VH-VL binders against Peptidoglycan synthesis regulatory protein ReoY 2 (reoY2). Designs and how they scored, part 37

Target 1, 183 residues: Peptidoglycan synthesis regulatory protein ReoY 2 (reoY2), of Halalkalibacterium halodurans (q9k656)
Amino acid sequence: MGKWVSVAEKRQFLKWFLTQQLKRKDAKRILEYLLQHYHLLEQVMFTEEIRGRERTLVISTLQSDEPGFAFYLYRRKIEDPIRALGELQANPADPIYLILHFHGKAQNHQYLQMLDSESREYIKRFKQFQAYKEETDSLIEAVLIENEKKMLLQQIDEALDLKDERRFKDLVKKLQELDRRSS
Key: E = the ipSAE of ESMFold2; O = the ipSAE of OpenDDE; V2 = 0.75 times the mean of E and O plus 0.25 times the DockQ between their complexes.

## First folded at step 18 (VH-VL; framework fv_pimurutamab)

Design cc5 (from bb2 with heavy chain D102N; at its last look DockQ between E and O 0.79; V2 from the best seeds 0.74)
Fold by ESMFold2, look of step 18:
Structure cc5 (fold): chain C 183 residues (1-183), chain A 120 residues (1-120), chain B 107 residues (1-107)
Amino acid sequence: as target 1 above (183 residues)
Amino acid sequence: EVQLVESGGGLVQPGGSLRLSCAASGFTVSSNYMHWVRQAPGKGLEWLGIIYRDKSTDYGNEFTSRFTISRDNAKNSLYLQMNSLRAEDTAVYYCATEKYGNSYSEFDYWGQGTMVTVSS
Amino acid sequence: EIVLTQSPATLSLSPGERATLSCRASQSVSSYIHWYQQKPGQAPRLLIKDASNRATGIPARFSGSGSGTDFTLTISSLEPEDFAVYYCQQYSDYPLTFGGGTKVEIK
C-alpha cells in the first residue's frame, strides 16, 4: 500500500532504535538477530496495528508507557522473546510485523515514512490534537487567573474606599495566593 | 555448479574510474546476497559492501562515497563502480556470495578475483 | 568497528604437528565468527562457520572453539596442504571485518 522500504533503510533505523534502552533487555536479541540475518529483516514491515493472522512483534523503549515486549500469533500471545525468536527462525518466509514504541515517534520523520499510510496518519493526527489540547488548557488557565486578579484588585479598591479593613485583609491574602499560582 | 568470474581489472591512473563486473552462473544473483571484498598485495582481506535482494546496499565506512555496488538481474551480473581511485585501492577484487538463502555473512563462494592497479 | 587480532602472525610447524591459531575480538561477537583458509594465488575458502561448525567438505582435523572475544582454530595434525594463511571474520556488526591473518608455514 505504501512506499516500499529497503533492507538498508530498515537496518539503519533499527540500529538507531537500539541506541535506546529497552524495557525488556532480552528483546534486544531479536532486533540484533534480524540485523545479522537479512533474509528475516526483508520480511519486516513496520506498523501500528496488531495483525490477527500474521506475526506481530511489539517492542518498547524504557521511555514508553507501553508493555516492553509481546509477540502475537494467531490464537497465541508469547511474552518470552527467546521463544518468539524461535518462531521467527522456524518460519523465515512469513511476514514479520513490527510495532515499535519509543519517545518522539510522532516527530520521527524517518519512522513515519516506513509505516503504512494509515498508521502514519493516525499518529500525526493524534499528536496534533494532543498539542492543541495542552496549549488550549494552558491559555484558558492564564485567562481565568488574570480575570480573577482583575476582580480582586477591583474589590480591594472598593474595600479601601469603604474603609473596610477586614475585607481588605482577606482580599489581599487571596491575591497573594493567586500570585503564587501564576508564578 | 556455482561459479563467479570477475573482470574489468587493470591499470588506472590516480583519480580515474573503473567498473568491475562479476558474472554469476549456477544461481540467480537476484535470489542471493552479493558482496565485494578486496585484498591488497601481501595484505589481508577487506569487506567493501553488500547488495541485498531488493538492490539496496550497505558499505564499509571508507567506501560509501567513492564506490557503488549494483547488479543487472537480466545479465545475472554484479558490478562495482569505483571513482576517484587512489594508490591504496590497488588490490585483487573478489565478488562473493553465500549459499542460496543464507544470510549469515558466510562467504561460501568466491570468484578468482581481478587485479586493479592504481599508479601514475 | 570491531577489530580482530590474530596471533601469532606466523606459525612455523612440521607436518603431523598440532596448530593452534588465536583470534581476539575488540568486543563481544557472541559466536559470530567464521574462519577461512587462503593459499597463494587463490581466493579464500570457508573452513569454520559460527565459531565451531565445519563447512561442507572440510576435514575433521579442523575444529573451532570460543565465544565472546576469544576464538581458536585448531588443526589436530597438519597435512602438507594445510600450510596457508588463515583469517577469522566477524559478522556481529557492520562493517564486516577480518583479522590480519596467521600464516602457517613449514619449518
Scores: ipSAE 0.609, ipTM 0.834, lowest interface PAE 1.8, mean pLDDT 88
Fold by OpenDDE, look of step 18:
Structure cc5 (fold): chain C 183 residues (1-183), chain A 120 residues (1-120), chain B 107 residues (1-107)
Amino acid sequence: as target 1 above (183 residues)
Amino acid sequence: EVQLVESGGGLVQPGGSLRLSCAASGFTVSSNYMHWVRQAPGKGLEWLGIIYRDKSTDYGNEFTSRFTISRDNAKNSLYLQMNSLRAEDTAVYYCATEKYGNSYSEFDYWGQGTMVTVSS
Amino acid sequence: EIVLTQSPATLSLSPGERATLSCRASQSVSSYIHWYQQKPGQAPRLLIKDASNRATGIPARFSGSGSGTDFTLTISSLEPEDFAVYYCQQYSDYPLTFGGGTKVEIK
């Protein structure tokens, strides 16, 4: 269920969003149309989930990893913004759910305030997941580096034992490079 | 019959405040989009702002800080609070509305306007 | 904001003559433009909606045309009551804006 947001707030936010570069340039027309027709803007609700019972627009900026445009008309997916716009024009009284993908949306307070509680929780969980993933990746990298260092140190010891100056110098250089990467 | 009647205009000193009223009849203000438009003497029309059905508002950029549009549903009236008035705010102030069901920013109905004069 | 420039500022004509008024937008407004008539001492009256649609009660002698940036209001044959100021107004973007107006006066 969508959160109630004022027309003024919707207009302000979408106006800002339109300053972003969209993956699908022709999707811009839909947003502009909404801004030009506040009776439709009244029907817009911001969300993060696609539900089969809702007309849902998905619009993404270039910096997102999501598809540039999709319009879910209940059980139908429409990828043509022109067709989507036509449907909106034909049924102006029906709710419009809008999913926006843009860089930093999880940290965008204005956007988060416009989302329903379920969508906010979704964003929160996603953010947490990303944080955990980053931490895990960092840990894995640290372990790999540590293992590589251990191997290099063993090889250095071997080179010393064998009085192999060339190998020693090469290995030390590799170790130094590894240290620089890990710092 | 749709009717809009503005009131509250008059003479005010620079820096002063004034509250204009627009009494509506023949329709419900809460169900319609209401606008304020002004016209300086001998000049053109200037849109001041809109109040939506949800009572949120949008203004011309230059008016956001000084002017406030509101309404009283019980009185079926629209208001324009004007603060920090300047000489250049001297104008006839109109309230306007769109026909019910219309949302195309067309001003179908107008009041006769109320004159505001800002002068020392 | 979108600036609407109307021309001419004043148009002097005689009853029965054809009046052609221009409204130019600083950027494309599609067909999102309205025309108003204002007589002295009166509030404006809506004439044309969305560039080419006559409002209710408006005589057939009034017509609108254009799209994008260039719009025209035409009065095919001026009646005495048509001498007034005419304004164009756009709603393609906020803030809503009006043109400077064209005064149609009797020659």
Scores: ipSAE 0.843, ipTM 0.917, lowest interface PAE 0.5, mean pLDDT 93
ESMFold2 (binder alone), look of step 18: mean pLDDT 92; pTM 0.943

Design cc6 (from bb2 with heavy chain E106Y; at its last look DockQ between E and O 0.55; V2 from the best seeds 0.00; counts 0 for: pae E 2.5 > 2)
Fold by ESMFold2, look of step 18:
Structure cc6 (fold): chain C 183 residues (1-183), chain A 120 residues (1-120), chain B 107 residues (1-107)
Amino acid sequence: as target 1 above (183 residues)
Amino acid sequence: EVQLVESGGGLVQPGGSLRLSCAASGFTVSSNYMHWVRQAPGKGLEWLGIIYRDKSTDYGNEFTSRFTISRDNAKNSLYLQMNSLRAEDTAVYYCATEKYGDSYSYFDYWGQGTMVTVSS
Amino acid sequence: EIVLTQSPATLSLSPGERATLSCRASQSVSSYIHWYQQKPGQAPRLLIKDASNRATGIPARFSGSGSGTDFTLTISSLEPEDFAVYYCQQYSDYPLTFGGGTKVEIK
């Protein structure tokens, strides 16, 4: 019914992932332990969501914006990889949910094939949202710059009407600085 | 009582193929991690590969294109298909298992071995 | 690929003597080393797991030590049945590899 991922596939991907630099160097120990103990790899499920009733590891490469390491269990958050490893060793038959953060995730077909369908759709939607956000932020920035320029021009006109030479020079300088910000 | 019995060895010409069998008793092959290991005459031991409980496999680099590990759950048997055989493949071939336990990738049960001779 | 170098290649000793066998890895394998004994015409027998843990049924005269790259198998007092070839094996990374062996023979 659902897609399943073989131990050999999980091992191959994690070996590749470990060629990247991690934000938390000591988190390597967990992934290396999984590679050496394939009965635990059988329990690994790649996902993008933290599981409230189950164990979830979050491990990030250096180029990700995400925190370098976290381990979640029953809403507890463990930030020490050594303590997290101890929990994995104590409960070898329980599922291990693994969230990996790395640059180019949405373009990595091997990774996407290993995710459940919900996580795969999350990545697709997140990328679409980021594109929309970038476009919207650019439009808002342009409007704000135009409004600020409009206000400066009005203030320059006032300074000229009042023959305030010092204020006029200061406002022209501010207008020039605003033009540099937009170029 | 755990037993592993290899069979299917013999004399084969270079370029030929051979399928080795490993019959298991006292445990279920599909519930365990199974390995093939060989030993050339007068030489040391060489790991060939593993079959995991989910049937996926990993091999030593020299064997990924020529050797295939498989199993038959109904016969409780492990197989090694060897193709494009060469003189350097002459060896005793062992099947081995690692009991599901606290340490991994050790071979606590071995068969007696079957001899493969590649010669013209 | 991790290379295991065993020394000496041959160790000539008398019954009752202490045997010390060395295994050196080409890179750190932590404690992921196993030791095996092999007699002529027989399959190997597991002796030591994870550098220092004696396998089930192995006599107390066998012990292992070491970590990282340097490992030792010690037989405290050789018995007649202990004259055999001994192999170390690592599982730190694939492919699994064995050392070249140390033959322990009667002096």
Scores: ipSAE 0.475, ipTM 0.772, lowest interface PAE 2.5, mean pLDDT 87
Fold by OpenDDE, look of step 18:
Structure cc6 (fold): chain C 183 residues (1-183), chain A 120 residues (1-120), chain B 107 residues (1-107)
Amino acid sequence: as target 1 above (183 residues)
Amino acid sequence: EVQLVESGGGLVQPGGSLRLSCAASGFTVSSNYMHWVRQAPGKGLEWLGIIYRDKSTDYGNEFTSRFTISRDNAKNSLYLQMNSLRAEDTAVYYCATEKYGDSYSYFDYWGQGTMVTVSS
Amino acid sequence: EIVLTQSPATLSLSPGERATLSCRASQSVSSYIHWYQQKPGQAPRLLIKDASNRATGIPARFSGSGSGTDFTLTISSLEPEDFAVYYCQQYSDYPLTFGGGTKVEIK
């Protein structure tokens, strides 16, 4: 179930969203049409989930990793914005669920306030997952750097034992570079 | 029969406030999109704002801070609260609506208008 | 905001003549334009919806045409009651805006 959001709030947010670069330029017409017709805008609910019983629009900005446009008409996926718009025009009284993908979505307070509780939880979980992933990646990188440092130090010792000045200097430089990267 | 009747206009000093009323009959204000439009003497029409069925509002950019649109369902009336009035706010103020709650932003019903004069 | 420019500002004609009024938008408004008639001391009256659709009760002598940025209101044969000011209005974008109006006056 969608969260109740005022028409004014929907309009304001979508107006802002339209200032973003859309991955599918032809999807812009759908949003513009909604803004031009209050009775359709009233039917719009913001969500993060595709449900089989709901007409759902998915629109993404250029910076998103998601597909630029999709329209789910119950069990049918439509990728043509013109066709999607036609459906909306033909059935103006039916609910419209809208999924928007854009950079910083999880941190956009205005957007989050318009989402239903389930969608908010979804975003929260996603954010947590991203945080964990970043942490894990950082840990992996740290371990790799540490191992590389150990190897370089061993090689340095070997170079010293062999009195290989040139190799020593090169290895020290590599170690210094590695230290700069890890700081 | 659909009818809109504006009232509350008059003479006010600059910086003053005024509240206009629009009494509707023949339809329910809460079920329709209601608008305010003004017209300065000898000038054209200017859209001031809209109140939606959910009571949220949108305004012309220059009016957002000074003007407030509201409604009273019990009285089936629309209101325009105007604050910090200026000489340039002198105009006939109309309330308007669409038939059957359409959202194509045409105004097929108008009041007779009420005159607001801002002068020292 | 979208600016609507109407021309001419004043049109002087005689009864029975054809009147052609222009409305130009600063950007494309598709067909999201309406026309109104206003007589002195009266509120505006809706004439044309969405560029070309006559409102209820409007005589056939009134017609609208155009798309994009250029729109025209035509009165095929002026009647005495048609001398008034005519306004175009767009709803392609907020805020809603009106043209400056064209006064059709008797010659």
Scores: ipSAE 0.861, ipTM 0.930, lowest interface PAE 0.5, mean pLDDT 93
ESMFold2 (binder alone), look of step 18: mean pLDDT 91; pTM 0.927

Design cc7 (from bb2 with light chain L96F; at its last look DockQ between E and O 0.60; V2 from the best seeds 0.00; counts 0 for: pae E 3.7 > 2)
Fold by ESMFold2, look of step 18:
Structure cc7 (fold): chain C 183 residues (1-183), chain A 120 residues (1-120), chain B 107 residues (1-107)
Amino acid sequence: as target 1 above (183 residues)
Amino acid sequence: EVQLVESGGGLVQPGGSLRLSCAASGFTVSSNYMHWVRQAPGKGLEWLGIIYRDKSTDYGNEFTSRFTISRDNAKNSLYLQMNSLRAEDTAVYYCATEKYGDSYSEFDYWGQGTMVTVSS
Amino acid sequence: EIVLTQSPATLSLSPGERATLSCRASQSVSSYIHWYQQKPGQAPRLLIKDASNRATGIPARFSGSGSGTDFTLTISSLEPEDFAVYYCQQYSDYPFTFGGGTKVEIK
């Protein structure tokens, strides 16, 4: 059977999460309400997937690049945290899927333990992809910079041969800028 | 009729241990959230902790390392294990629960309490 | 943790008089306050929940009000059975805390 997260674990993590600054300050009220109402907190399930037929809250900290707040309900998107809270209060027995975006998520073992296995593997794969992307982008940038340097050096030689002092000075400034970008 | 009956109190020396029991009738302990609250003689009330339906627990900060809340579903009973007792733990100890199970915050039902005295 | 300060510590009144009991929180607790009554030798009894809602079976002479940091329990006309100690409790955050109590006693 599936993994169960205790109410105490959920409470402990959400208290920690609330020490961070939220992008939408009024979304804080939703999490505080859940912490005060154990029958709702029991229904909370941490995930990384928006569920099309289920209630899903998305809440982000300032350090995240993600949107600050969204609530998905039966294919509707609600962007008002106060209205979302009203829906939770009106339907206390339904599951509450919660997506949290915060800095350092992939290294937060407590959070990862609370996710389903598919969401955990998604985070691991995403982190690996980001590392590969950064490495590849760095290699591509280095090649592009080297090719630009080669072109600038040829253009500098041409300006020197033609005694075009203004063009020579402009090209040398561009080469200096390129050297700063590569260091 | 809902009833809560505490037992297991008594005299214990500092550093000792004691286990309190709370026997429930008229409802099922495992279907509710149960609390322990204490009251020192002539003093006010102090919340000790809660046990959730899934058996996880939360405690007041000062009690996390010394007190353990548990339950026995077969006996329909709640327990408080107290270790490393101090003189300031001298109090009447109550178990409590809410009437409807929709919040862990209000205490609709209380036992009569059991007295714990910690002294040399 | 949130400290609740109740005042006065003792309120000496006669039957039929109006009692006004104060509870002040060290930080905002919104409306997340309960009130309890405790008679000598008995466990506490829930009176008011969520600052203003009477618990089942509590007489209309008991009322609660307030929000944020300041809360009041009012007993409009004291009955002989109302002479007891009254506690406020916050449930805004763990640990749940109680006030020090107000003893309402016969003058």
Scores: ipSAE 0.327, ipTM 0.689, lowest interface PAE 3.7, mean pLDDT 86
Fold by OpenDDE, look of step 18:
Structure cc7 (fold): chain C 183 residues (1-183), chain A 120 residues (1-120), chain B 107 residues (1-107)
Amino acid sequence: as target 1 above (183 residues)
Amino acid sequence: EVQLVESGGGLVQPGGSLRLSCAASGFTVSSNYMHWVRQAPGKGLEWLGIIYRDKSTDYGNEFTSRFTISRDNAKNSLYLQMNSLRAEDTAVYYCATEKYGDSYSEFDYWGQGTMVTVSS
Amino acid sequence: EIVLTQSPATLSLSPGERATLSCRASQSVSSYIHWYQQKPGQAPRLLIKDASNRATGIPARFSGSGSGTDFTLTISSLEPEDFAVYYCQQYSDYPFTFGGGTKVEIK
C-alpha cells in the first residue's frame, strides 16, 4: 500500500519533476493532467514496484536507463501515453500508482519520503547493491593495475639485462602513466 | 441549502494581523475543496489559495509567506490568517467552495464576503 | 502565471440586444475556463463551466464557446437582470487567475 502523501506535496514534487527532460515527451501530458486535476492527484501514490492489481504509470527522464513510459493496467501493458491518459480520464476514482525514474532518485529525500515502506526498502537495497558493485569494480581495477605493474617491472628488468635503453625508457614511461592512473 | 458566511473583517493598521472566518452550512467543509478569493474596491477577483480535503494547502505565489488557510472540522469553518498586512490587501474577502463530486476547480458557492481595510 | 485579458472593458447595450464578451489567455488553457457573473454588492455567481457548459439554473440565453486561448461568453438577448460584470477564470495552472472583467451596462 502506498504512503499517505498530501496533495500539496504531490503537486510540488511533480511540478519539479516536470522541469526534468522526459525520455517520452508525450508522457508529459499525463503529469500535466494530474496537476490540473487535484481530485485525480489525490488518487496518486508513489511506488517502486509494479503490482498486478494496480494501475501503474512508469515515467522516466532522459538520463534514466529505464523505458520512457509504460502504463500497467492490471495485467495489460500499455505503451501509448494517449491511451493511458484516456483510461485515467474514464476512471478518475481509481487509485493510480506512479513510478518515476530519474537520476539520483535514490538520494532524493523528497521522493523517498513519498514512497511506501516497501518501496523505500527496495531503493535502499538497490543503493546497497550499487555500492557493492562499485567497490567490487574498484577492487578488480586495483588488481589489474597491480598485475600490469608487475609485468612492467619484469620487462624493465629484462630491458636492463639486455642493455636496451630505448625499451627501458618506453617501459618506464608506461609505468609512470600507470602510476598516475592508480593515484 | 449550502451557505457560506464570512466574518472577521474590519479596519487594521499596516503590519497588523487579521483572522477571517467562514462558517459553512448545508455541507461539510472537510469533504469539499475550499477557496479564498478577494476583490479590491472597484477591481477584479484574485484567487488567494485552496485547502484540500487532506488539509494541505496551496497559495498564490505572493501570499504564501503572509497568508495561511486552515479549517476547523468541529466548527465546520474555514479560516484565513493574514499577517503583515499592507494597504494593497484592502479588499472584500470571499470564501468559496466546489460542489461535492463535481471537482473541476469551479467556485459553485460563495459567501457574501467580509471587508478588510488596511489603513494607518 | 496565466494572464486572462477580457474585452471590451465596458459594453453598453439595450435590453434585447446580443452581448458578446471575449476572454483571451496568455497561453493555452485548453477548455479549463469558467465564467462568472457579479452584480453590484453581491458575490460572483458561476455561469459557465469548462468553456461551454451552463451551470445549474443558468438561463439558456447564456452560452460559452472557445478553446485554447480564445473564449467567448454570449448573451443572446439581454434581460434587465443581466447588466453586471462578467469574469473569466482559468484553472489550467496555478495560481488560478481571473480576467479583468467586462462590465455590461445599460445604454
Scores: ipSAE 0.849, ipTM 0.919, lowest interface PAE 0.5, mean pLDDT 93
ESMFold2 (binder alone), look of step 18: mean pLDDT 91; pTM 0.927

Design ko1 (from bb2 with heavy chain Y33S Y52S D54S E98S, light chain Y94S; at its last look DockQ between E and O 0.02; V2 from the best seeds 0.00; counts 0 for: pae E 15.2 > 2, placed apart)
Fold by ESMFold2, look of step 18:
Structure ko1 (fold): chain C 183 residues (1-183), chain A 120 residues (1-120), chain B 107 residues (1-107)
Amino acid sequence: as target 1 above (183 residues)
Amino acid sequence: EVQLVESGGGLVQPGGSLRLSCAASGFTVSSNSMHWVRQAPGKGLEWLGIISRSKSTDYGNEFTSRFTISRDNAKNSLYLQMNSLRAEDTAVYYCATSKYGDSYSEFDYWGQGTMVTVSS
Amino acid sequence: EIVLTQSPATLSLSPGERATLSCRASQSVSSYIHWYQQKPGQAPRLLIKDASNRATGIPARFSGSGSGTDFTLTISSLEPEDFAVYYCQQYSDSPLTFGGGTKVEIK
């Protein structure tokens, strides 16, 4: 029935997200504050829908076409990250809905598993539509293959760090298949 | 019924290594973040670290370089690898988790603990 | 890291008496404090969550209060099984830390 996303999972993903450049540089401060304050991270819920009756943060990377920052609270919109941070500090027990815009979102399995079911279905349909819109192109496919290789190599490094031999072997097999496809 | 059972404690010399195990029953370890906490004889409690459902880890400041938390979801088990042991590592070691799966902050369920003694 | 200071270190009381245990944080932790009970040879037991909320199955004689830096655990009328060590724990910042404990013992 219900599922829980750990604070550690949220922290790991937000640390990764912060390796990218944000459109609004000062929005980084909100994410850094959340990373330092685990009791606030417990209240973070990833979504793709602005919740008109709840608090919703929207933060975008430089590579996104979306606006860089917005904070929605009961039909109010706050565009200053520092003011938004003050509201989060004042109401630490309330849910914090978080919409992130970044390149490769529809292919990021870690992110998709943290989304609610409604948001996950939205991303799935968007991915299908976008893929259909573009005809197969060797340059585009080569970039997608290279990105998947990069993700697999990162996962292989994680499996080695955790000494997970079964996962390591499975990931290496996937990488070998991807190499065959790109040859 | 949720049950956590630690094992692998014992006597070890300074500089040695030891691997502790925590076997879980009554829930699936893969659904929870899991923690290690220790208590030196006659002293208070000390949080060592956490491993998430995705196997991401976070540690107390003193433990990052010497201790490694891992999990084997197929065996429903949690592990603590301790290296370069010192006399101050002498303690009862507990595994712990929350009733509500992935809560980071609260420890509803604890094992019975396993004693580690580091002495010459 | 956040230091939690519990006082008194030892509280000597008789069954039926009221116990008042203090926990002070080195900086504000808002209401992000849990309380645990530990009997000799046993693992800790969660009593109070978030400064004031009794955990499942905890008798009404246990209550918690406070915010910011000052927190109190109260046992309204001590039962024989309540003579134990009590710890506060903060979860405002990493690493998670515990207080040094207050031992409640029979006078």
Scores: ipSAE 0.008, ipTM 0.460, lowest interface PAE 15.2, mean pLDDT 82
Fold by OpenDDE, look of step 18:
Structure ko1 (fold): chain C 183 residues (1-183), chain A 120 residues (1-120), chain B 107 residues (1-107)
Amino acid sequence: as target 1 above (183 residues)
Amino acid sequence: EVQLVESGGGLVQPGGSLRLSCAASGFTVSSNSMHWVRQAPGKGLEWLGIISRSKSTDYGNEFTSRFTISRDNAKNSLYLQMNSLRAEDTAVYYCATSKYGDSYSEFDYWGQGTMVTVSS
Amino acid sequence: EIVLTQSPATLSLSPGERATLSCRASQSVSSYIHWYQQKPGQAPRLLIKDASNRATGIPARFSGSGSGTDFTLTISSLEPEDFAVYYCQQYSDSPLTFGGGTKVEIK
């Protein structure tokens, strides 16, 4: 269940959102319509999940890697904003779930405050996962580089022991390259 | 480790169809927006389309009618169905994604690519 | 669509020299642009995110700058492994688009 959010808060946020460039320009009409109808805004719930039983709007800004618009109506996907708007107009009493994709939404305090608890947790977990993944990948890479360096150093020592100048030079070059790439 | 491996490329006649696959490992395709990008021989990069976490799709305008992007979560794979292929579709086809899943359309991870040749 | 024009098409330099690559957008893309490096026979590699942020593992000699319509990728001192083709890419609008690329070749 979602956190209670005032209509004023919803309106304020959506007004801001409308200042952003939308990937689907015609989706703007839906948001404008919501802003013009207080009763509909009361029914709007912000979420990050698409649930088959929920009437859900998905609207994205240009900077999002998500498609610009989708409307999910009982597991039916509608990609036409005009058609979606018509459905909203025909059924004004039904809940509206709204997913918004925009740059920095995971860090947007206002948006996060409007999300339902499950969605907030989802974003939080996702963010944590991303951070952990990034760190893990970085560590793995570092370990791999270090191992390669160790191997090269061992080989260099061997080349020295064998007085193999050509091999030594080649290995040193490789080591230097590896150092440059890892810096 | 994140890996993307494209397959399904080959020689096809003009007007033919081909389905490319991208097998993902190290992450789930359902958690990421996935992209297809191609590169004709000796040419630049061209974005073909995206499938989002919600399975919504978006294409370059010139590809909407001929190409279809889909995914199979069970197989952790991405697909590109190409129909009505033309000579100009000859290219290396890459699947790509961001390490952040639903981020900002950067391509942190790329497959090795699969070559598609359309010729009579 | 947003057209990205990269210049020059080819840049001939020697190791140790500074490389400056330009990417111009047909309209403002804010900072929503990335840079990639591609070597022959390889997939592109992400270099710079959002105009100025180096991707993980990218050497400090690579830097990006710019906003709006004009962007620059700079390689402070070219290493032999830096000779490649570089692409800019915008995500300010759909469809995503790439520049035509700049080939940095050895003089």
Scores: ipSAE 0.015, ipTM 0.530, lowest interface PAE 8.9, mean pLDDT 89
ESMFold2 (binder alone), look of step 18: mean pLDDT 92; pTM 0.943

